# VHH binders against h2kzm9r124to488: the designs that were tried, part 11

Target 1, 365 residues: h2kzm9r124to488
Amino acid sequence: RFTIDTSRAKSNQYVVSLCSKKIGIIEYPDGRSDKQPCDVYWHNVVLSDMNKIVTSPQSRVNKFPGMTELAKKISLTHSISSMQKLFPDEYAFYPNSWFLPAHLADFHAFYRKAQALGKTEMWFIVKPDEGAQGTGIYLINSPNQIRNVDQRQLVQEYVADPLLMNDKLKFDFRVYGVIKSINPLSIYVAREGMARFCTEKYEKPDSSNFKNLYAHLTNYSLNKANEAYVHSNTLQDQTRGSKRLLSTVFHQLESRGVKTKRLWHDIKLILVKTTLAMLPEIMLHYEHHFYDSTGPQCFQIMGFDVMIREDGTPILLEVNAAPSLTADHIVPHPGRTLLEGGQRVRSIVDEVIKIPLVRDTLLLV

## First folded at step 1 (VHH)

Design b16b (framework vhh_8h63_2)
Fold by ESMFold2-Fast, scan of step 1:
Structure b16b (fold): chain B 365 residues (1-365), chain A 124 residues (1-124)
Amino acid sequence: as target 1 above (365 residues)
Amino acid sequence: ELQLVESGGGLVQAGGSLTVSCAASGFTFSSYAMGWSRQAPGKERELVAGIYSGGSTYYADTVKGRFTISRDNAKNTLYLQMNSLKPEDTAMYYCAAGSFEYVTPGSSYEYDYWGQGTQVTVSG
């Protein structure tokens, strides 16, 4: 009989437990007392002692060694930039990017060349590598606006021409990929994902609006704090909710004449090519921990954030090595702040996305 | 362990209509993306229609406007309503279920679960 240890799943334990029960897996929510291995270990983070946890060749863990660091903005940019030097057309889906302080001179040179050619005013987004979830992110239109230029950070060309729906809210797609194994390489893409909407109407960046992050950044953790954020109560609320099903938004785009078959094909290519760019470093870490293994011991759900340009081309914004698998959210009690506690409310949109994602990931393994 | 059983195939005249059904049993029908694929002798298998767990649909260009896919989650049943049938629609029709696409380089789209198929023959 198949067994799973969810003692280190933390906030993801509820969905994993639910799926384990549905498919008949024996769960150890507090770990095994008999010191025998489980078939699956579900963790919320990558651990340094992976080889001590996953000791049986039959056992699998839901994280690749080193993946958290490799998926971070600067390491991801390094991997993709290396591929862009060899295959510039194949990796054109990632915006022009410079990691500082190392590439500051290259960024200045790019900016000066564009100015000399009379290019339309350009905007850039500055992302501290440790400032995940939109924290510390800001827009600039000149290199001299960079704060703390000696600190490790990413500067990236800002997508000023996003495709908008009728509500004129900027959005991106959270697409879920599953790396089943790296030897042989086996990647799956979930058919359902999430469309995440800004909470204020988009306008092209200028001196009056560039600080309005609610119009410029699609990050869920940022936008959920705005009073304008709309929780979808039902699947029928797909026209006004701040989280919508990817399949529903794709249907709406198709109705407006967007070539959605080509778009989906290109998004799948982004997931594959991005994984290929990361693969050499993933293999290096994997061999260090599992060199004596007779079969694949790691699998992982990855989140890919994809923006669509006005011309219908997708671009990759970031990769999340630990996307949230929670299917609820906390709403503050009436008249109180979140710091005073709140009530947990089921998210039907998250359930429709994440329960099949986790269930079928367990069935793949 | 999801099981799929197709029914409703048969012989129909060109210009006619036919509905095929797929009965699902096992874990949970409502959480799966479902589809109808067909294969005629000597041809590749073709995905003709898909429906996601949230209800959004997809149709191949060859059947768009003529075929309608729907699901009844209370009855664990998938339907394909086929109108204005043509002799070229003659094929074995397969019900399929899955939440993923296999996308590794060199791969093709696959569902996780398949039925045995139901034969649709359109006479001219």
Scores: ipSAE 0.377, ipTM 0.734, lowest interface PAE 1.6, mean pLDDT 81

Design c01a (framework vhh_7nfr_2)
Fold by ESMFold2-Fast, scan of step 1:
Structure c01a (fold): chain B 365 residues (1-365), chain A 123 residues (1-123)
Amino acid sequence: as target 1 above (365 residues)
Amino acid sequence: QVQLQESGGGLVQPGGSLRLSCAASGFTFSSYAMSWVRQAPGEGREWVSSISGSGGSTYYADSVKGRFTIARDNVKNTLYLLMDSLKSDDTAVYYCARGYSYGWLPSYYFDYWGQGTQVTVSS
C-alpha cells in the first residue's frame, strides 16, 4: 500500500519503476489524479517548490533543498576548505583547491612556494563551476595560463601519480552514499559501485600530452565519445571494459598487494566527512523549506568520485547530487556514428550496481 | 613553544641504510601532518615525504619512492624516515617540518622547521 510518484523521475524512471514493482510499491508514473499525497516522491533534480510537493508529514522526497548548488565544485570546495582550516589532517583527502577570482593571490603564493621547494613541475586542473561532464576543463602548469581569471572557476592540484592497472588506463570510482536523514544524521554507503576508466594510456602531464583529456579525465560522457571506448556487455569482460564493477577492481588491487579493507574504510570515511562538511548548509536550506515539519522529509542518493594514488591513498575529486541511475546505453548502427542514432542495449554492469542501490534506498525509507 | 629536533644522520656508503628521527614537542603531534624536506649542497630545498597526523596517508617524491618510508609514533611524538638503498644524490641536510595548510598532501606551507640533520652518502 506504499505509494511512489515517479512523474518527475525522467531518465531515472525505468530503474525506479522496476524496483517499485519488485518490492510491491504502488507507482504513479504520471502523478495521482485524486490529489492525495504519495509516501515517496522521486525527482531527477532539486526543485525550489519541493515543500509544496511534500505536504504530508509522512511523505518523503529523494532530494534535499539546495543540494544541487551545495554539491557543485565551488560550494563543495568552500565547505571542505572551511573544515581543512580546523581539521587539516582529517580533510587531507581533497586536493588543494582555489576558488577564482577570490583566491587567485593565494594560488600564486602556493605556486611560488612550491617552486622555492624544488617542485617546478606541477600541474593543475581548471574547472568552471557550471561545467558539467568535463565541459571546459583543462590542465595548466603555470598560473598565467588561466583563461578569463575574472570569471568564477575552480583551480585544483592535479594528482599526477594515479594507481594504474596493467592496461595503464587512469580510473576513478563512483561510490554511492544515501543520506537517509540529517536530523539525526544517517548515512549509508552502497556496497557496489562503478570503476570508470580513461580510454587512452596515462602518462604524466607534459607539454606534448596535457591536451589529451581522454588520458587525463575519467569522465564517462567524455570517454564514451572516443572510438577506443569499450562497453561492458557481460560481467566476464571486466578486464577491458571502460566501465567495471568496483568489487572486481578491488579484487584486482588486492592481488597487487593493496590493502583493500583499509582502502574501503578510508573511502567510507571520505563520504561521511564530506557530508559533515556540507551539513550546516544542508540544514539551513532544509529548515527554510520544512520549518513546520518535525519528521525527516528528505533522503538522497549522492555520487562520490574517488581516485586512488599510486601509494593506495584515496582522493575525493567531486560530488554529484544527481548521479545517473540509467541502466542502458546506445550502440551505433554498424558502420555509423553514435550521432546517427542507434539501438538501446541494457547495461548489465549498471543494472548490478543501480538496481540494488535503488531497491535498498526504497526499503530504507 | 613548538620544537622539532632531528637525529640519526651521519656517514653511510652507497646502498646503505639510515633511520632519521624527529622529536616533536609543544603541540598536539597527532593533529598535524608532518614532512621531511632536504637541501643538498648548493641547491634549493626539495620536498621528500609527508605523512598525515593519523599516519593513514603517506606521500613520497618520485626520487625516493620505493626506497624511503615515512612513519610516525603518536604515543612517543616522533616522526621517522627510513632510508634504504641510499645513493650519492641523497646527500643533503634533512629537515623535519610541520605542514597543515589546505589539508591535502603534499603541502608546501610549513610553519615550523627543525634545525636539520646531515646525511652524507659517500665511499
Scores: ipSAE 0.000, ipTM 0.133, lowest interface PAE 21.1, mean pLDDT 80

Design c01b (framework vhh_rezetamig_d1)
Fold by ESMFold2-Fast, scan of step 1:
Structure c01b (fold): chain B 365 residues (1-365), chain A 124 residues (1-124)
Amino acid sequence: as target 1 above (365 residues)
Amino acid sequence: QLQLQESGPGLVKPSETLSLTCTVSGGSISSSSYYWGWIRQPPGKGLEWIGHIYYSGSTYYNPSLENRVTISVDTSKNQFSLKLSSVTAADTAVYYCARGYSYGWLPSYYFDYRGQGTLVTVSS
């Protein structure tokens, strides 16, 4: 009776189809031919044609209008920085950030003040506007090291004091939030997430190691290219995999004396406060597309990348409006590259995270 | 003292459904701080997590067992159960029911208590 259109789900197709079958939703993998609306439309990416996707007040789509751009580093930083000016204690979870070229003078002023106070060991991460995950990102310890200073890019204070596990690999958490509605705001935090590990041992950045991105950046797309990357093949082996369950890492942290209940509470607050910072712009885009709507037309799974400082304080690194919901890895054919295709191999860690996430999201909507 | 006890058939025919029940004594399954699940150990192999359930009814299953697994709770009897459909010789294992500590807000695959185990043989 309940229906879903997955014709534009693309890489999300497998998990969404599996969940739809499990909970008894009627799936249209090629769309409906009878002009009747579906209850749910599942997209992996949405262009600005939302009013063509959702034509019935009973229908919903898994993306908010404009969210892809609002979650990107430029708009996200602008939204959070605006809140930091008004509520600095509430939004202290986001590192000091500057957009170049607009804020170059402010960045120089911050750097000069830090130098005057004797803070000579500060590092910054530079994230260019062009490129993919991990592409073009680099570390600096002086403003004169910025490449192409006239180009649009984010400069952000680098967190040099990460909490480390016994293997001394830097990690972050991918935490999932589900925005069920924005009027009123209703957000759910998934109980399971992913811990993503660097592939080289962490050392505080210095002139000898700052170019070793495999030790400094937790990006999956970057680290999976290193020969030291270890695919997680079983749930029983959580000490060696480059992707681990968040819950497993939390148990290990608690056994070492970390206040994990408080940490989880603080992480949930980061998701809520970040969504609140973005909310005015989300509402503007939503109203523009759905001004005559009688009820909620959109819901969305969001990915939040959170790192933990050695004192147990969580820090927000990035927000992803289209987190990967794939539950497999592509292994290249012998003698070929990934660009030439490959064999799909199931990822048990991703399935344990993403199947309940998608299932519960569909049950909420 | 918390005790978990498995019960069910020791022999199941191929293609049939394996049904096991775990009886909990010395503790209540209605606590939000714990989850209740099933683990198995095939002969000569390591432990394999099957799935677990919270008192609220939320379930998490091993994807390798696909749509064959159903776990349910009966709070009135302080019991939880496993149904594994379409069994084959590969499902021959010692089956354990187990309790895990989740802090009441975050699930885990760590189990702090388990039953004595029950051997299930799949054979004609």
Scores: ipSAE 0.000, ipTM 0.289, lowest interface PAE 13.6, mean pLDDT 81

Design c02a (framework vhh_6fv0_2)
Fold by ESMFold2-Fast, scan of step 1:
Structure c02a (fold): chain B 365 residues (1-365), chain A 124 residues (1-124)
Amino acid sequence: as target 1 above (365 residues)
Amino acid sequence: QVQLQESGGGLVQPGGSLRLSCAASGFTFSSYAMYWVRQAPEKGLEWVSTISGSGGSTYYKDSVKGRFTVSRDNAKNTLYLQMNSLKPEDAAQYYCAKDLSYYGSWFESYFDYRGQGTQVTVSS
């Protein structure tokens, strides 16, 4: 019988436990007491001593060594920029990006050239490397607006032409990929994902609106703090919810004349090409930890944040090496703000996405 | 062919109890999670409860926790929902639904493999 150790799954344990029961996997939520290895180890985070946890050649862990750092904004931009030097057309799906402080002079040069060409209405988004979940992100239209220029941070061209639905809210897709193995490279793309919506109507950035992050940033952690955030409690009401099924939004886009088969193909190519850009670094870390392995020891669910331009072109915004697999959300207490906490409520949209994702990942490995 | 038939609904006073049943056929019942969902007048479908194939794991909408209990009898291919302390807000058409897919739309599971439903009315 197949076995799984979920003692280090932390916040993800609930969904993994549910899926293990659904497919008949024997779960050890507190680890094994008989000193025998499990077939799968499910961890919330990458550990430096992974080779001491996964000692059997038949065992697998749900994290690649080094992946958390490789997926962060600075390291991701470095990997993609390296590929852009060799294949600029193939990696055009990633916005022009400069990681600071190393590329500050290059950013200034780009800005001066753009001004000389009359492109004076350009905006840029500044993302701290430590600012996951939208924390500390802000918009600028001039290099002199960058804060703490000596700190690690990403400056990236802001995509001001997003495709909008009838509600005029900016959105992106969280698309899930599963890296089953790296030698040979085997990647699976989940058929369902999440559309994440801003909580205020989008307008092109200008001096009056650039500070309104609820209109410009789709980050779930940021938008769930806005009083206008709408939790979807029913699967049929997908028109006003701040999280919607990707499939539902794709059907709406197709009804409006968007070439959704081509769009999906291009999104899948983004996932593959991004993984290829990271692959050399992943392999170096993998070989360091598992050089004596007789078979695949790692697999991983990755989250990819993709926005769609008005012309239907997909753009990669971010990669998450540890996407949340929780299937609940926080609703504020009556008369209080979401920032003051709240009570946990089951999320139907997250369950539809994440339960099949985790179940099928376990069936793949 | 997959078939689901709900029963057990009716009219009850606030604070009353009802036990809903769902008779399933056409698939290996114990291999699938089952759901209870409801639709109140002028509202969309609302998830109420989930039970794993073995019956070992159960999940509930926050507003029904402590009042509703989902269970199943795999030998009889039957799903149950015990509803206690019923409130006017619980009045709805109740449906059972089968978990249908690896990836894709759970919405299609409610549409394609839900039964005719059973009506629950809470009033004097």
Scores: ipSAE 0.000, ipTM 0.127, lowest interface PAE 12.8, mean pLDDT 79

Design c02b (framework vhh_8h63_2)
Fold by ESMFold2-Fast, scan of step 1:
Structure c02b (fold): chain B 365 residues (1-365), chain A 123 residues (1-123)
Amino acid sequence: as target 1 above (365 residues)
Amino acid sequence: ELQLVESGGGLVQAGGSLTVSCAASGFTFSDYYMGWSRQAPGKERELVAGITSGGSTYYADTVKGRFTISRDNAKNTLYLQMNSLKPEDTAMYYCAKDLSYYGSWFESYFDYWGQGTQVTVSG
């Protein structure tokens, strides 16, 4: 492979360009002027007209048709819920979820049964369908606390027993999967990922703390706005960083007696099983666009957000069809908030994660 | 200076066993994820086995159940015990130090490689 079109890579262009140069791929950052196809097309978003992008059997694009919608909370929940009905034990890694308004009655029924069994301290998280990384999200412990019950939103069981590190900050892992092909299905799991930490100490939800989203939500966009947010300056200085290497956290968990080999195996199974749940709909979109193709035309990096329960059990929280591949961050000006802007600086943690990820993805394809 | 020196390779009959070893120096061996990768003629280098500082192991599906990776932190030595060897196992075997504690399914996460030791399995 000698050629890549990165004209539509947008914010991800820097990392893709760097990796292309390292492995000897010829880059067209503004597209080709000669109307010849490239071997790889790197896009930031999926387009509906995929056959206009990938016109040669030798060409590949980094997005599957329809994937953006399939990875969203509602579609993901529908796909996993369908599999849970057939294979409840295999898909137990996804929290009990109800899409409103359609499943409001089912949610009420679940809550009533839980109360009858003495489980009166259950909490639920409410996520709007159009929410952006924690925007509009809130916690409830009763169905009567749901705002605007007639509007599209996801209600999901809140996992109140997270595994905590010594600093008592709740965290999750952003794990990256690479779908090389869907026929046959071929998925690779990057062993390096990101551990994302809350910025305030976790306490089990109660009436005094449930509004403190800095303690309950690991969302990067939410936590980076808190003054307690810490950027890692070096790879060695990761004990206090709000973003840490997954491998560093896994090593710390192993040192505390967590069965990390089993945990990693279970996380890989979550990625595979989630992709399998989405596969029928991915295949329908793929066949519509590439029914005459003789080989795989699409590949994709997917982000999976996984939380670990106190007992060491991994739980899937969300899937991102367009995870950020940027290797920099904005540091606010002294005495100002992040909202007021700042200086872009290199993120060594993101570089260590994302440069090998993108390089290996290009080598796999 | 960081050094990884492999030894123990050679010609082995199919069904046989062989142990390759790697002597590490110039870094704190006990702190790092270590691995064995192989490269057959005309193929890309692949990670076949890895081991954390604490002894937790990874194996590629092609070698699982036949190969055993181990480490001796006191001697700064990494081992790969290969059993039930097949002609398909013929490759140059490389000892590698990872950039991180856990490593990667992708060999590109390793930041240093030895010169390798040739393993040839005759059928």
Scores: ipSAE 0.000, ipTM 0.159, lowest interface PAE 16.8, mean pLDDT 80

Design c03a (framework vhh_8ghr_2)
Fold by ESMFold2-Fast, scan of step 1:
Structure c03a (fold): chain B 365 residues (1-365), chain A 125 residues (1-125)
Amino acid sequence: as target 1 above (365 residues)
Amino acid sequence: EVQLVESGGGLVQPGGSLRLSCAASGFTFSSSYYIGWVRRAPGKGEELVARIYPSGGSTSYADSVKGRFTISADISKNTAYLQMNSLRVEDTAVYYCARETYDFWSGYSYYFDYWGQGTLVTVSS
């Protein structure tokens, strides 16, 4: 009886189809031929006319209107910065951030004040707009090093004191949150997530190493292209793999004396507080599209990228409104790069994370 | 046309030294490229041995070669070098010079876009 339309799930269809079959949901992988509504619509991207996609009051779609843009660096930084002005201690988990060119003067003022207070060893990460010509992500320690100051870009404090494992590789956690509803707000945090490791050993930024992004950035897309990237073929590879289970890394941290129960609590608070900061804009977009709805029409899986400082304090790096739910990866041909093609193989780490995540999300709906 | 040409490989006894050279054409080392040395031996996977950012001078090494190998670059000659000291039988492999660039459209993914033909290093006595 319960039905799902996965015709627009695209790359996420495999995991959603597998979970639908396991829990007894009737799947329409090409959509319904009888034009009747499904109970759930699973999309990788949502069309702008959300209320035309979800035509029945009992139907739900896996995306909130406007969420893709609200989770991006401009809107996210605006939302969190507004909360930091009112509650600086509660929102200290997000690094100080400035969107250029609009906040260039504020960034200069912050830098001058920090220098006057003796904070001379601060580094910043610059993230140009993905359409910007001539520059990628880079580190600076002075405002005069910003390239193309007139172009749209994010400048953010760089966390130079990450907690490291025995291999001395910098890592972050991809933690998954499920927003079941926004009125009232109902968020669930997945118990399993992914630890993503850099491919080169971390050293504090200085003039000799600040250009080595494989040591400084944990981004999966960046690191998987490095020949030093190690795919985890088994759960036993958790000691050496570039992707590891969050639970395994947490057990390793606990054995080293890290207060992992407090850490997990603080990470869950980051997810809740970040969603609360975004909530007014989410509600505005939702009301515009579903102003006459009597029940919740939307739910969404979101990814939160969290790094841990050496003192055990978690820091939010990024929010992804469309985290990949694929459970495979491409292995390059021997002696060739990933861009020269490869074979798709199952990723056991991704399966252990993403199958329960999607299954439990469908059970919540 | 971008080309990377390796030289300096050969047969050497355990404990010996070799210096590999990588001559680059079609681009300059003063640009924002990394140059890496990747080796491959039968029964082993590919291993990134050493990497240099010529314009900035930063270097990195695999744990297996740290303290024994030194990577360097001469910007004026557009040539990168791998000085290999205290060579061991397990260092026997084909060594490739590769240029590393980035794709900002894919979230700043770095990758090796051009490879040399490879040079064989055999450590045996």
Scores: ipSAE 0.000, ipTM 0.100, lowest interface PAE 23.7, mean pLDDT 78

Design c03b (framework vhh_7nfr_2)
Fold by ESMFold2-Fast, scan of step 1:
Structure c03b (fold): chain B 365 residues (1-365), chain A 124 residues (1-124)
Amino acid sequence: as target 1 above (365 residues)
Amino acid sequence: QVQLQESGGGLVQPGGSLRLSCAASGFTFSDYYMSWVRQAPGEGREWVSSISSSGSTIYYADSVKGRFTIARDNVKNTLYLLMDSLKSDDTAVYYCARETYDFWSGYSYYFDYWGQGTQVTVSS
């Protein structure tokens, strides 16, 4: 009997439970009372002692050891920057980045050189290391605007030329990759993803608008709090919803002359190349936990945040080691904020994306 | 509406043969990799065989290699599994499965639709 332990899936348990039932997997939603191993362990987060959870060589867990830290902006930037030194053309999809305080002098040197060349309109995005889902992020156009310069943080060139739809809202794509194994490396890219839209119209950053994060950042946790945020009520709401299907947006881009087959190919290459940049560190952590294993014991769904430049070029923004698999949202009471609570409502867009993603992942393992 | 319907299962003695069929409807069959997956009583799922859209690329699980043959008829929208030299360990429900299609750049290797299954019992 194929068995799954979903006791630690937390908010993701609903979708995993639904998929397990549909494909005939025996689920232990509260864990096994006999404390015998399951075939699959589905966790919400990466754990440091996974070899104590996955004790049978036939068992699999949905997380790689160390992945939470490896996917964070500083570790990710270090991995990609190392590859950019060896393969600058292959890793050009990641914006110029400086880790502070270590690279502060390099950032100043870059800025001075750009000023000498007459570039007066440059903007940069500052991402504090402890920041998550847009927390603490801000825009600057001069190095002297950096707050707490001795604090660990990422400074990155801001992409001021995003591709826009007719509504002039900036967007990015959440694309899902599934790492089935690392020896040999086996990655699958989900056929559907999410397009996430800002809640205010985009304008190039200037002194009047750079503080308006609702126009500059696509981050879901930031934008869902804005009163202009629109939940998709039906699949037909794809023209106005703040979350839309990737496939629908791709069809709209194709109708506007964007070479969507090439774009999709380049996005898949970004997922592969990013995973390759992270692979040495992933293998190091994996061997520490599973050195005596005869087969693959880990698999993982990863979220990749990709934006598109006006010329159709995709750019990697972030990697998420624990993307949300929830398929509901809270609608605030009329005239109230989300902080005051609301009614929990089904998200059809999230269901269309996440149910096939989880089902297919379970079928792969 | 995508539908996969298996047939051809039944009771057979060890060393015998069976031919399974899967009738596909509701999609362009010739665009997809197709697979057979089985589930034995009290066991997990086991992938058996896959065949490419054109039929030119074929894969078998080590447990069935040399005994089973996968084939397809793109004119009739039908997938086949020819099972020879059957053993008691081959007793299982056999499912026809469609691999997901990335219509912009080719095939993905996920199974997105399954048939209801057909029972194969190998017993003396």
Scores: ipSAE 0.000, ipTM 0.099, lowest interface PAE 19.6, mean pLDDT 79

Design c04a (framework vhh_rezetamig_d1)
Fold by ESMFold2-Fast, scan of step 1:
Structure c04a (fold): chain B 365 residues (1-365), chain A 125 residues (1-125)
Amino acid sequence: as target 1 above (365 residues)
Amino acid sequence: QLQLQESGPGLVKPSETLSLTCTVSGGSISSSDYYWGWIRQPPGKGLEWIGHIYYSGSTYYNPSLENRVTISVDTSKNQFSLKLSSVTAADTAVYYCAKSPYYDILTGYYTFDYRGQGTLVTVSS
């Protein structure tokens, strides 16, 4: 009875097809030839003419119009900064941020004020506005170190006080939120997520270590290339793997005295408050495409990257409008690098996270 | 806007060499931040990674195709090319040229930040 078009799901098609079969949804992996609408359209990217794809009031697509751009570093920073002016305590979970070239003078002023107050050396992370994961990101401790200052880029205060496990590897959580509708706003947080670990021991940034991105950035694509990267090919690897289940890390944090129920509550609030900050812009794009809609036509899985400070407070680092739903990875051939190709291998950790996520999302819509 | 455009014959005879060229416009191929590559989609199948090239000429090929594939780059023309030798009917597919960030291609080789419109190549006598 219920139908899904996965012809545009691309790399996500495998997990969506598996979930559709499990819950009895009729799948059209090559699209529907009879020109009748499906109940769900699953896309890997936002399309330019979404209202031409979702033509029936009963149909839904897994992307909000404009969301890809709104979730990018500069637009996200603009949305959160607007809310910080009205509710500074409620939006303190987002690091101090400046987008260049527009806010270069404000960044210089902030830096001068911090120096005048005698603060210890501050570090900042510079992120290009190109959408490439981890590409071109670098750390600075002085404004004069910014490259190509006239180009669009985000400068953000680097969180130098991360909570560490016994192995002293920096980590973050990829937490998944599902926006079921925006009018009324309905958002769900997935029960499971991913903890992503750096591959080299964390030390506070200084002149000798700030170029060691394997210690400072939790980026999966970057860290998996390091020889120290440990694939979690079994659930038994959860205490040592570079990619672990969020629930496992939460149990480890709880055993160390971290108030994990409060932490989870605060993370859920970050997802809700971030969505609220983006909501006016999402609504404008939505109304432009679906002005005469009688019901919700969009839903979306969003990835939120959250780091924990030493004091146990969560900090939002990034929002991903198209988090990977793939459940495999490439293992290099013996004696060869990852870039020289390899064999595709099932990722059991990704399956445990992503199959229930997609299944529950389909059950919600 | 960055654009990638495939070109080459749409019909190739069995046992011959399939040759395609990708023309890059709106950006430079001589970037250290990206790999330039080829992927294909046979009818009714998923995407298959063929290989990638770095602007220096370093190549990375799918092991299943390694003995048949050559990818080359011409930085003076802002182009890169694919040659696939000894083709059979199984090589019939839509071929895409693509740009990939440094590490993304190997975590799930189906994900690319930019790709061309694709070109259908049919292997038939």
Scores: ipSAE 0.000, ipTM 0.093, lowest interface PAE 23.6, mean pLDDT 79

